VH-VL binders against b7kms5. Designs and how they scored, part 199

Target 1, 80 residues: b7kms5
Amino acid sequence: DTFETVRNTIRIESEVDESLRQLCHEERITKETWLEAAYLYLCEKPEELAQVIQLAQERLSQRKAIADYKRAKTMQERFL
Short names: E, the ipSAE of ESMFold2; O, the ipSAE of OpenDDE; V2, 0.75 times the mean of E and O plus 0.25 times the DockQ between their complexes.

## First folded at step 10 (VH-VL)

Design ua85 (framework fv_maftivimab)
Fold by ESMFold2-Fast, scan of step 10:
Structure ua85 (fold): chain C 80 residues (1-80), chain A 121 residues (1-121), chain B 106 residues (1-106)
Amino acid sequence: as target 1 above (80 residues)
Amino acid sequence: EVQLVESGGGLVQPGGSLRLSCAASGFTFDDYGMNWVRQAPGKGLEWVSTISWDSGSTYYADSVKGRFTISRDNSKNTLYLQMNSLRAEDTAVYYCAKDIFRYDSWTLDYWGQGTMVTVSS
Amino acid sequence: DIQMTQSPSSLSASVGDRVTITCRASQSISDYLNWYQQKPGKAPKLLIYAASSLQSGVPSRFSGSGSGTDFTLTISSLQPEDFATYYCQQSYSYYTFGQGTRLEIK
């Protein structure tokens, strides 16, 4: 049997990446298989999945706000 | 599947006004910031204006500040650009473009076909 | 404001060639740089975002690199459909585009 795979690139917070890399090293797994397992596990648990989605939405909103702030600040510096 | 369709361009005399519209479909319009970008005949791209998804923030290129106003109607999935005190140098194809946040960065991932604005007497 | 300068302004190349276009920002923009392709009479199309990330549906022969002030777009093996004008764009302070690089058939 063959697994059909796709290649994805993702960007995550450096501290989260460091923690995840350490976990993967200690448990002898890869980030790819961690992501697959976490998603599959949560799909069997709708209430936990909903909580994870809420956290993801909050994190995305915060990252967007930070990016917007940085852009606005550099734009304002054009007048200084 | 994402579609952006501009309209409202045309011929106008210097000092005149035009309102451009951009009809959006194929995505959740009120989740994304929107932009106007223009291109004068035979010239490069110039960013004109940005509006946030909630209309809470608007930004303009120095060349259009005080003359152009960007706005949106999320209930109609439509972006607008009100252009006043038009000058010959505003002659350009005007594109609307959707922004997207990826890799902690902003980019214009989809563009409309453009609408031509000609300022001439 | 942040000025973006591309080089060259135009170049001629043949199908199969490796083509390199460069873009320089007047100040550091980290990796907040995008590349667009525009064919005559058409709207621009996103190729690369965040300096090096390939947009979905864009052929793998396109690649981007760089950080800070110096950036490069590379087409590893030029195809007939790649003759177009290419623009870099900074997204660090909203948007400023380079002047464009016109890629012409030799």
Scores: ipSAE 0.195, ipTM 0.788, lowest interface PAE 4.4, mean pLDDT 89

Design ua86 (framework fv_maftivimab; at its last look DockQ between E and O 0.06; V2 from the best seeds 0.00; counts 0 for: pae E 7.2 > 2, placed apart)
Fold by ESMFold2, look of step 11:
Structure ua86 (fold): chain C 80 residues (1-80), chain A 121 residues (1-121), chain B 106 residues (1-106)
Amino acid sequence: as target 1 above (80 residues)
Amino acid sequence: EVQLVESGGGLVQPGGSLRLSCAASGFTFDDYGMNWVRQAPGKGLEWVSTISWDSGSTYYADSVKGRFTISRDNSKNTLYLQMNSLRAEDTAVYYCAKDIFRYDSWTLDYWGQGTMVTVSS
Amino acid sequence: DIQMTQSPSSLSASVGDRVTITCRASQSISDYLNWYQQKPGKAPKLLIYAASSLQSGVPSRFSGSGSGTDFTLTISSLQPEDFATYYCQQSYSFYTFGQGTRLEIK
């Protein structure tokens, strides 16, 4: 039996990625299987899933704010 | 209504440069990845380049790597394609296309009407 | 990279016909396959995503099926506005389009 898989690219904050890599190393699993297991586990737990989604929304907002700040700084330096 | 309007096409000689723009409206531009797809006259569709919602990731077809640069300005709801070292085989209609899902790249649900780029002596 | 092959390259059909267009991937792409319609002089329009999901505003006479390597677009009762070129596209690893299938009026 083979699992059909999708190749995609994700970006993870370096500090989170380092922590996740260490966890996966210690537990002898891959990041991919961890992500799949985490999602499948949460699908049956609506309140816990909602908490994860809330945190994810907050992290997304922070990423947008950082991207906007960097763009504004670059524009100010070029415009004089 | 989602709208994508490409501009900046034209006639250019081999080795020249052009900058394409795509003005977007009717959706939250900075939530979605954006793409360029081209179609040579009488031929099929060819993916050219993709940029993530925040410009953190860019991807290019092998045929354009090193010559084309995709970028976006989320404050202006505008996607760009800088095309350098143009060749005759770059002659095509260039379409701007939006990813269907927020923060990912799977499916192109809305397309502009395209802008023609002709590279010839 | 993943090659996408459409069959047939062109076909002629009459209004009211049931038509079937196939798309084959050079390796398994699960259900990451999209179908687009392109009318002469116009931009492509998304019909089907994820192999079988109908895009909003697309008539129910269009349907898609398949998984893995073999996929099918079906038009159950051809209408005059359906004469166009159809493209499949994989999104499993970047993007690759099939070469297109021209559907002409008989």
Scores: ipSAE 0.013, ipTM 0.719, lowest interface PAE 7.2, mean pLDDT 87
Fold by ESMFold2-Fast, scan of step 10:
Structure ua86 (fold): chain C 80 residues (1-80), chain A 121 residues (1-121), chain B 106 residues (1-106)
Amino acid sequence: as target 1 above (80 residues)
Amino acid sequence: EVQLVESGGGLVQPGGSLRLSCAASGFTFDDYGMNWVRQAPGKGLEWVSTISWDSGSTYYADSVKGRFTISRDNSKNTLYLQMNSLRAEDTAVYYCAKDIFRYDSWTLDYWGQGTMVTVSS
Amino acid sequence: DIQMTQSPSSLSASVGDRVTITCRASQSISDYLNWYQQKPGKAPKLLIYAASSLQSGVPSRFSGSGSGTDFTLTISSLQPEDFATYYCQQSYSFYTFGQGTRLEIK
């Protein structure tokens, strides 16, 4: 049957993207299907899902901190 | 439902002061940065000020720096803008806006209906 | 500061038309560009963020494209409720808005 799909654009770390591209190339799968499979697998593994969510929360906090640092640096350099 | 309700606008004389408030509901207020954006009658939008979720960082447009102070009270879910030394050029509708961190940047995703500030004699 | 310039400043169109509005940044802002819709007497509403991502609840007839300095907002089939002023905004270095494009009924 036909899958109904949506197009998403995401921004991920370059090193992670490169590693994922290599994995997909070697295994002959796509990033789209890997993401779907990873999510579906984790939904059936509550303890592993919780660990992944914790890592995601930590990574998000780090990205916010970096973005805030760059924002503050821009203000300082412009005497704003 | 996210709601932002501004108040405190009105008519003031040049050189006067006014404090705007923005009451927030429908989201966890202390998790998000807040912003003030203004629009002069018949003109476009101009960013005025930003405050971080914890009040640790505040930023201002050059046109208002030294005259306006942004603040927030997370216990009351309320954002404020203290406006001093008001000028005719500050006449505008003032909107409060919530930001959201997405794609490694902040975007203004919800806005209030605005409150009119008129600076004239 | 980063200057944002929109084109055209105004345009007239009919229901069913394909409408295109452009926005140019004075320096590269990557894809940190947002589009807002503002109806008379109302607050702006976020339509598109990160140049091409549609905000939840916004009809699919709206689309955005571009990167660097040149950006486009397209409405594929104009509806009566789409007559409004549209603003682009860079979020690369705080916020600056374009001057707005007023979309008017023919």
Scores: ipSAE 0.336, ipTM 0.834, lowest interface PAE 3.3, mean pLDDT 90
Fold by OpenDDE, look of step 11:
Structure ua86 (fold): chain C 80 residues (1-80), chain A 121 residues (1-121), chain B 106 residues (1-106)
Amino acid sequence: as target 1 above (80 residues)
Amino acid sequence: EVQLVESGGGLVQPGGSLRLSCAASGFTFDDYGMNWVRQAPGKGLEWVSTISWDSGSTYYADSVKGRFTISRDNSKNTLYLQMNSLRAEDTAVYYCAKDIFRYDSWTLDYWGQGTMVTVSS
Amino acid sequence: DIQMTQSPSSLSASVGDRVTITCRASQSISDYLNWYQQKPGKAPKLLIYAASSLQSGVPSRFSGSGSGTDFTLTISSLQPEDFATYYCQQSYSFYTFGQGTRLEIK
């Protein structure tokens, strides 16, 4: 059996990435196969999927807020 | 399909006022920041204003600060630009553009067709 | 403000050519750099985001590279539909555009 893959670039929060890397190393898997497996598992678990989505939405909101703060700060720095 | 449709452009005298609208569809409007970007005839692109996705914070280019006001009505999926004290140099096609957040930064991934604003005596 | 300077301002090329456009920021913008294509009478279209990520639906002949202050847009094999004006845009501090590069048919 063969399958095609899609190359993706992602940015993971440093502490989460380190923890995930360590887990993958210990379990002799890759972040790629972890992501695939996790998604497939959650597709069969609607309640758990909803929880993960909610958490993901919260994390996104935090990232966006930080980015908004950063670019707003650049405007202030212009006048210094 | 994401759609942005600008309206409200036209001819106005210097010192006059104009209100632009941008009707958005095909995405969850209140999840995204929105922008106005303008382009003078035969010239490049200039960012005008941004209204945030969350608090509704507004930001302006120095060239329009104090004269222009960006706002949004999420119940109508509509973005607005109130332009007061218009000047000849404000003559341009005005685009509304949607923010998207990726890789910890912002990108304008969808644009409207633009609406022409001409300021002339 | 962060100034974006593109080079060249215009260039002529033929179908099949490899084309390179550069963009320089007045200060470091990390990889917060986007590339847009604009055809006459049309709105800009996003090509590349985060300096090197290809927007969905954009042909693979387009590619971007760079970080910090120097960035490059490359078209590996120019197609007829690629003749247009291209803009780089920083998104480090809201948005600032380069002056544009007009790509014309030779």
Scores: ipSAE 0.703, ipTM 0.910, lowest interface PAE 0.7, mean pLDDT 95
ESMFold2 (binder alone), look of step 11: mean pLDDT 92; pTM 0.938

Design ua87 (framework fv_maftivimab)
Fold by ESMFold2-Fast, scan of step 10:
Structure ua87 (fold): chain C 80 residues (1-80), chain A 121 residues (1-121), chain B 106 residues (1-106)
Amino acid sequence: as target 1 above (80 residues)
Amino acid sequence: EVQLVESGGGLVQPGGSLRLSCAASGFTFDDYGMNWVRQAPGKGLEWVSTISWDSGSTYYADSVKGRFTISRDNSKNTLYLQMNSLRAEDTAVYYCAKDIFRYDSWTLDYWGQGTMVTVSS
Amino acid sequence: DIQMTQSPSSLSASVGDRVTITCRASQSISDYLNWYQQKPGKAPKLLIYAASSLQSGVPSRFSGSGSGTDFTLTISSLQPEDFATYYCQQSYSPYTFGQGTRLEIK
């Protein structure tokens, strides 16, 4: 059996990355295989998947709000 | 399939007004910010204006502040650009562009075909 | 405002060539830089976002790099469909474009 793979570049919170890195080291797995396993597991559990999606939507909204505030700040200072 | 279709361009006299429209389909319009970007004949791209998904935030290029107004009607999946006090240097193809939020930044991921605005006597 | 300068303004290349286009920001923009391709009479198409992330559906021969003020777009093996004008754009203070680099057939 051969896996055909794709390379992904992602940006996540540094604290989350550090926590995940420690987990992977302790359990002797990789971030790639953890992501695959977590997604596959959740696809078989619709109610749990829905909860994860809700959390993801909340986190995305928070990051958008922070970025929008930063954009507004730089635009306002453009003429100063 | 994401589609953006601009309309409303044409010939207008200096000092005149014109309203552009952009009809969106193929995505949930009210989840995304929208943009206007223009390109003068034979020249490069110039960002003109941005509006957030809920119309709560609008941003304008220095060259159009006070003259142009961006707005949207989420019930009609339509973006607008009201252009007042038009100048010869506003002559350009005007593109409607959808933003997307990735890596803590906004990117213009889909563009319309553009509509030509000519300001001359 | 943040000024974006591209180099070169135009270049001629042959199919199979490695092509490099650069973009410089007048101040640090971290990695808030996008690259677009525009063919004559057509709307721009997104190639790369966040300086180095390839847009879905864009061939792997395109790559981006850089951070701060200096950025590079590379086409590892030029194909006939790649002859176009390329624009960088900063999204740190929305939005300014470079003047464009016209890639022409040799």
Scores: ipSAE 0.227, ipTM 0.778, lowest interface PAE 4.4, mean pLDDT 89

Design ua88 (framework fv_maftivimab)
Fold by ESMFold2-Fast, scan of step 10:
Structure ua88 (fold): chain C 80 residues (1-80), chain A 121 residues (1-121), chain B 106 residues (1-106)
Amino acid sequence: as target 1 above (80 residues)
Amino acid sequence: EVQLVESGGGLVQPGGSLRLSCAASGFTFDDYGMNWVRQAPGKGLEWVSTISWDSGSTYYADSVKGRFTISRDNSKNTLYLQMNSLRAEDTAVYYCAKDIFRYDSWTLDYWGQGTMVTVSS
Amino acid sequence: DIQMTQSPSSLSASVGDRVTITCRASQSISDYLNWYQQKPGKAPKLLIYAASSLQSGVPSRFSGSGSGTDFTLTISSLQPEDFATYYCQQSYSTWTFGQGTRLEIK
């Protein structure tokens, strides 16, 4: 009641989700509060935040590459 | 506010050529892929062509491959579609559309108002 | 390559009605499905992406569901401005659109 919240939908890797779900169960916290805590912690650690951002950029680039590969493969298979 | 404004449509004879332009504003043009999607009168949507942010990759629908060329000028925030060897079947409203990468997939999140291309003798 | 079929091709409904439109893929596309709304004389507008995620600025009366080959778009309480043709689109490989569902308000 004291916080104004927003609902977000997030897609993450199944293995990452499974690991995070297990952690949340063992520690008796929720995914929502873990995400908030992780972000707030990193905001106070600029060098660690920069490393996390770089990992995120690499993961995003990999997902884009997979999507582009699927598109290119479909075009090649039709032409052949 | 994201805006896409198409121009260059008109009446052309079969076998003719036409160049469409799409002027983009309200976003960082060179960060996003751009697309052409067409719609024949009274019919559904058909994807025509895609170009990556850096022009490094282009893709075409089988129906237009070899006849149409997609290009962009990032310094002018403008997308182009060069249409050659036009056929009656190419008659349609041509929409310019921006893509965005979400949930491991490319989605068309903003569209222009379209420009009408009529191929008729 | 992947064919998208919508059902029905057209329907009529009254303001306040719950409306459901369906979309079927010829092969599994997981949840790589988008829904667009096109009003007469205008460009399509993105409503839903990834089968169930609502695009920013779209009213909450719109919702999407489904996975694999069968998908639905629901409008919980139809409003006059919802008169339009609705298209599904798969983004699993390239882009293929359904034929469209024309929603007519009585």
Scores: ipSAE 0.209, ipTM 0.790, lowest interface PAE 4.8, mean pLDDT 89

Design ua89 (framework fv_maftivimab)
Fold by ESMFold2-Fast, scan of step 10:
Structure ua89 (fold): chain C 80 residues (1-80), chain A 121 residues (1-121), chain B 106 residues (1-106)
Amino acid sequence: as target 1 above (80 residues)
Amino acid sequence: EVQLVESGGGLVQPGGSLRLSCAASGFTFDDYGMNWVRQAPGKGLEWVSTISWDSGSTYYADSVKGRFTISRDNSKNTLYLQMNSLRAEDTAVYYCAKDIFRYDSWTLDYWGQGTMVTVSS
Amino acid sequence: DIQMTQSPSSLSASVGDRVTITCRASQSISDYLNWYQQKPGKAPKLLIYAASSLQSGVPSRFSGSGSGTDFTLTISSLQPEDFATYYCQQSYSTFTFGQGTRLEIK
């Protein structure tokens, strides 16, 4: 009759956030319920889940590479 | 339970060398970057060095560049700091610290208890 | 080279007081700022990451705010166990710590 919930804070790419906000507004749902539904749906679809995980890994690697590039560039400038 | 245990500290003469070790357990060591941070007696924290999960990237503070070398052995879940040409100002407690990537940046989420390095002249 | 300056270097406060510690970066670091607590003789402990996100297990009386160059750590109602030195740290480009703020409970 009631859900037990936890509060999470997440950071996502600005363009993705804008697109997701538009979708949630048009469909009259919240980001929280969309995330829950997407995860639950994908857990029943192993092929699709694998594709999503691969995309997530690629996006995470890209973010790490960007952050590492900033770090390397700053260290280079310090020693110039 | 995440644990980081430093060892290898001690007393050394100026110009000498020491190698510090940090034994890690309770997490997948080769998924995370590792760091050395030091603290001179009665002073603040100073970042010393960072190594990426695969040893592909290493970074050093200006004060130690060319003298210290960070390395890791993922098969042994161990982080190292080779310290050469030691100076009195290198006297400090040396902490190893695990990083984690959150919010597009790294945060030092777990720290060891530290090992004391004393460089005496 | 990003320099971090904390203010004050030390302060004394009573249990129940609201305490604020500030941290200034020499250039904009967005919200890539962390706060650590270090008790005497112990390793530092992460309190806050990304300027305002509370680390799991840290009491809700701790909060962080700010972006760009100016940041604040607030303890809303000081407890005896909060005796410690507090450090800010930028994570925008490697790591640089502030010099620390020593909090002494009267």
Scores: ipSAE 0.292, ipTM 0.822, lowest interface PAE 3.7, mean pLDDT 90

Design ua9 (framework fv_maftivimab)
Fold by ESMFold2-Fast, scan of step 10:
Structure ua9 (fold): chain C 80 residues (1-80), chain A 121 residues (1-121), chain B 106 residues (1-106)
Amino acid sequence: as target 1 above (80 residues)
Amino acid sequence: EVQLVESGGGLVQPGGSLRLSCAASGFTFDDYGMNWVRQAPGKGLEWVSTISWDSGSTYYADSVKGRFTISRDNSKNTLYLQMNSLRAEDTAVYYCAKDIFRYDSWTLDYWGQGTMVTVSS
Amino acid sequence: DIQMTQSPSSLSASVGDRVTITCRASQSISDYLNWYQQKPGKAPKLLIYDASSLQSGVPSRFSGSGSGTDFTLTISSLQPEDFATYYCQQSYSTYTFGQGTRLEIK
């Protein structure tokens, strides 16, 4: 084929992954093609894209808070 | 492309101080955590310090706590390491390294070429 | 603190060989394990993250596997540019590196 691809790994919430896996199984598609389709679709829908970006920013902020907590906890354990 | 360039290394006597800098380009600097990792001659890699994207959180290896201070200036895309009360065992190449994800992963995707710090009389 | 132990400490191989390096964690780290390559006088380069994910730009002859406490890095057909020191690093909790495995020309 003519398309060039890159291999990516992403870490997502377990419950989200389980739900996505069910969707992909039922619709007979792959996670890779779902991700491509979702991104391309949203790029054509500025209002929906803005909503998704806002949710993504909120989720990223939550993950940063959790990462900060985990780092602080690890530093406390090492100090002790 | 991502570039990290360290500077400020050199020869210093025990008890002395040194300030390292890391100039970053090719990515949105204030979106990523930044790290210092060192390697003593002939030895393995040792994590030294981490600073969050907004400077709100800093973390240090036990061996450098109270002596080293990590900081960043997001307006200059520059990371710093202030090293005080230097000891012979701090002799190492110091690498600046970027978090792969925006502070969510403890994985270092890009490293500078390092700057040598030698603590000797 | 999570300790990382690599084996062997060094190995000799020839171009074209299949090479396997192992890494063991002192406790379960799921798949939070990274592999780095370091050539003499150079900074480390990320090869594999999250146990099995190949970093962009890294040749497909490199692969990682494992979960829990036991992990492996495999080079399917060794090339001249692959002679280097390889480090594993746990990403489960902070940054702990293995002691390194030096891959030398036989």
Scores: ipSAE 0.011, ipTM 0.681, lowest interface PAE 9.6, mean pLDDT 86

Design ua91 (framework fv_maftivimab)
Fold by ESMFold2-Fast, scan of step 10:
Structure ua91 (fold): chain C 80 residues (1-80), chain A 121 residues (1-121), chain B 106 residues (1-106)
Amino acid sequence: as target 1 above (80 residues)
Amino acid sequence: EVQLVESGGGLVQPGGSLRLSCAASGFTFDDYGMNWVRQAPGKGLEWVSTISWDSGSTYYADSVKGRFTISRDNSKNTLYLQMNSLRAEDTAVYYCAKDIFRYDSWTLDYWGQGTMVTVSS
Amino acid sequence: DIQMTQSPSSLSASVGDRVTITCRASQSISDYLNWYQQKPGKAPKLLIYAASDLQSGVPSRFSGSGSGTDFTLTISSLQPEDFATYYCQQSYSTYTFGQGTRLEIK
């Protein structure tokens, strides 16, 4: 085989993971190969890649906001 | 590369005030929360304060609440800790530490060298 | 308020030993746990994040495991440079450090 691989650990939202797991099961592919194929496909589509990057930036901002909200709730409990 | 450089530590009398600074470089300062963590001589690590990327949220340990104020100047890539009403138990090395967002939570991925604050008469 | 308890508070070991340090959270924190190493006179260094993920540049002899309330840091074959104090830290909500475990030469 010509592939050299690296191990990555990623966390995605449970709802998204459930949907992706179902897709992989039905199509008989793996999460690893789906991720590789999606990235390679988008690299050949600059306009679509830019749109995906914007969505990723928005989702990252949402996750940061949720994490900050959790911290705020914990601090409120300590002082209330 | 990421660098955090603390300054402003020194010897101060009980009841006095001191302002610490942390100069940041090598990353987009405005994108990350920043922290102060202290360590008394021979003791463990104690989180002191956190400030969000936009200064919209600040949090303090109970031991310093009402006496310390965390702030930042994003135009200067600098973090501050204003320390008032200092007590002997505030004697510690104060570290500046950068947040990184990973796996839906925050981790302290880079730390400065620390600056020593001694509260003594 | 989440409390973090480490055990043991100190441990003596020899080069080549397998060393385990444990950390317990007062409530479930899922896998939002980090491990730091601190050598005398130096700032802490991040070793492991998200309970089990090794920070870049950290030797593979270090590993972390656990979820919920019980966590373990393992050094599979202790080296001379590993004698240090180790801290766990929860990041589930705010930051709380364990008391530290001092690893010393036997």
Scores: ipSAE 0.143, ipTM 0.760, lowest interface PAE 5.6, mean pLDDT 88

Design ua92 (framework fv_maftivimab)
Fold by ESMFold2-Fast, scan of step 10:
Structure ua92 (fold): chain C 80 residues (1-80), chain A 121 residues (1-121), chain B 106 residues (1-106)
Amino acid sequence: as target 1 above (80 residues)
Amino acid sequence: EVQLVESGGGLVQPGGSLRLSCAASGFTFDDYGMNWVRQAPGKGLEWVSTISWDSGSTWYADSVKGRFTISRDNSKNTLYLQMNSLRAEDTAVYYCAKDIFRYDSWTLDYWGQGTMVTVSS
Amino acid sequence: DIQMTQSPSSLSASVGDRVTITCRASQSISDYLNWYQQKPGKAPKLLIYAASSLQSGVPSRFSGSGSGTDFTLTISSLQPEDFATYYCQQSYSTYTFGQGTRLEIK
């Protein structure tokens, strides 16, 4: 094998993961190869890439808000 | 490449004030929380303060509450730490560090080189 | 306020050795624990997050384990560039660092 690979650990929404797992099982591919193919495809489609980046920014913003809320609540409970 | 550059450190008398700055580049600054962490000479790391991505929430170590104020200017990609009523025990290298949210948890994934604050009487 | 205790405070080892560093939290923090490496005169570098997840770009000889109150950082085969101070940090309630473990050449 001539491919040089990098180890990545990612965490995604459980609903998305289940959908992706089902797709990979049915199509007989792996999540790793799907991710590589999806990224390479989008890199050749600037307008579609921009839309995906926008969705990613929205999802990240939502996760940040949830994390900030959890942290603030923890501080309130501990610094009574 | 993520880069964080601190500035504003120096020598100050007890009871004095100092403002630190951290210039950020290589990432979307207004999507991430930012932190100040300090290290006294020859000692370990001590978390000082955290600010959320939108400045809506701030947290402080008990040792600095009421004296230090963390703030940020997202239009300039810059983090600040206003330090008032400085004490000898505030003498330390002050690091700016980027937050990241992974596995429903927070971690400090990138750090600046630090800026030295010396409070001497 | 969650306290973090590291052991040992210092450790001497040789290149090729297996090294373990331990961290204990004063209360359960689940897996909200990070490990950092700091070389003299340099800023800390993230090694491991969420107790056992290896940061991208960090050599695979580094690994973390544990949950609740007891955590371990392991270096499977020590290299010359690994001589540094290692810090654990809880992220369950704000941030608290351990005192650090200084890894020195024997």
Scores: ipSAE 0.014, ipTM 0.691, lowest interface PAE 7.4, mean pLDDT 88

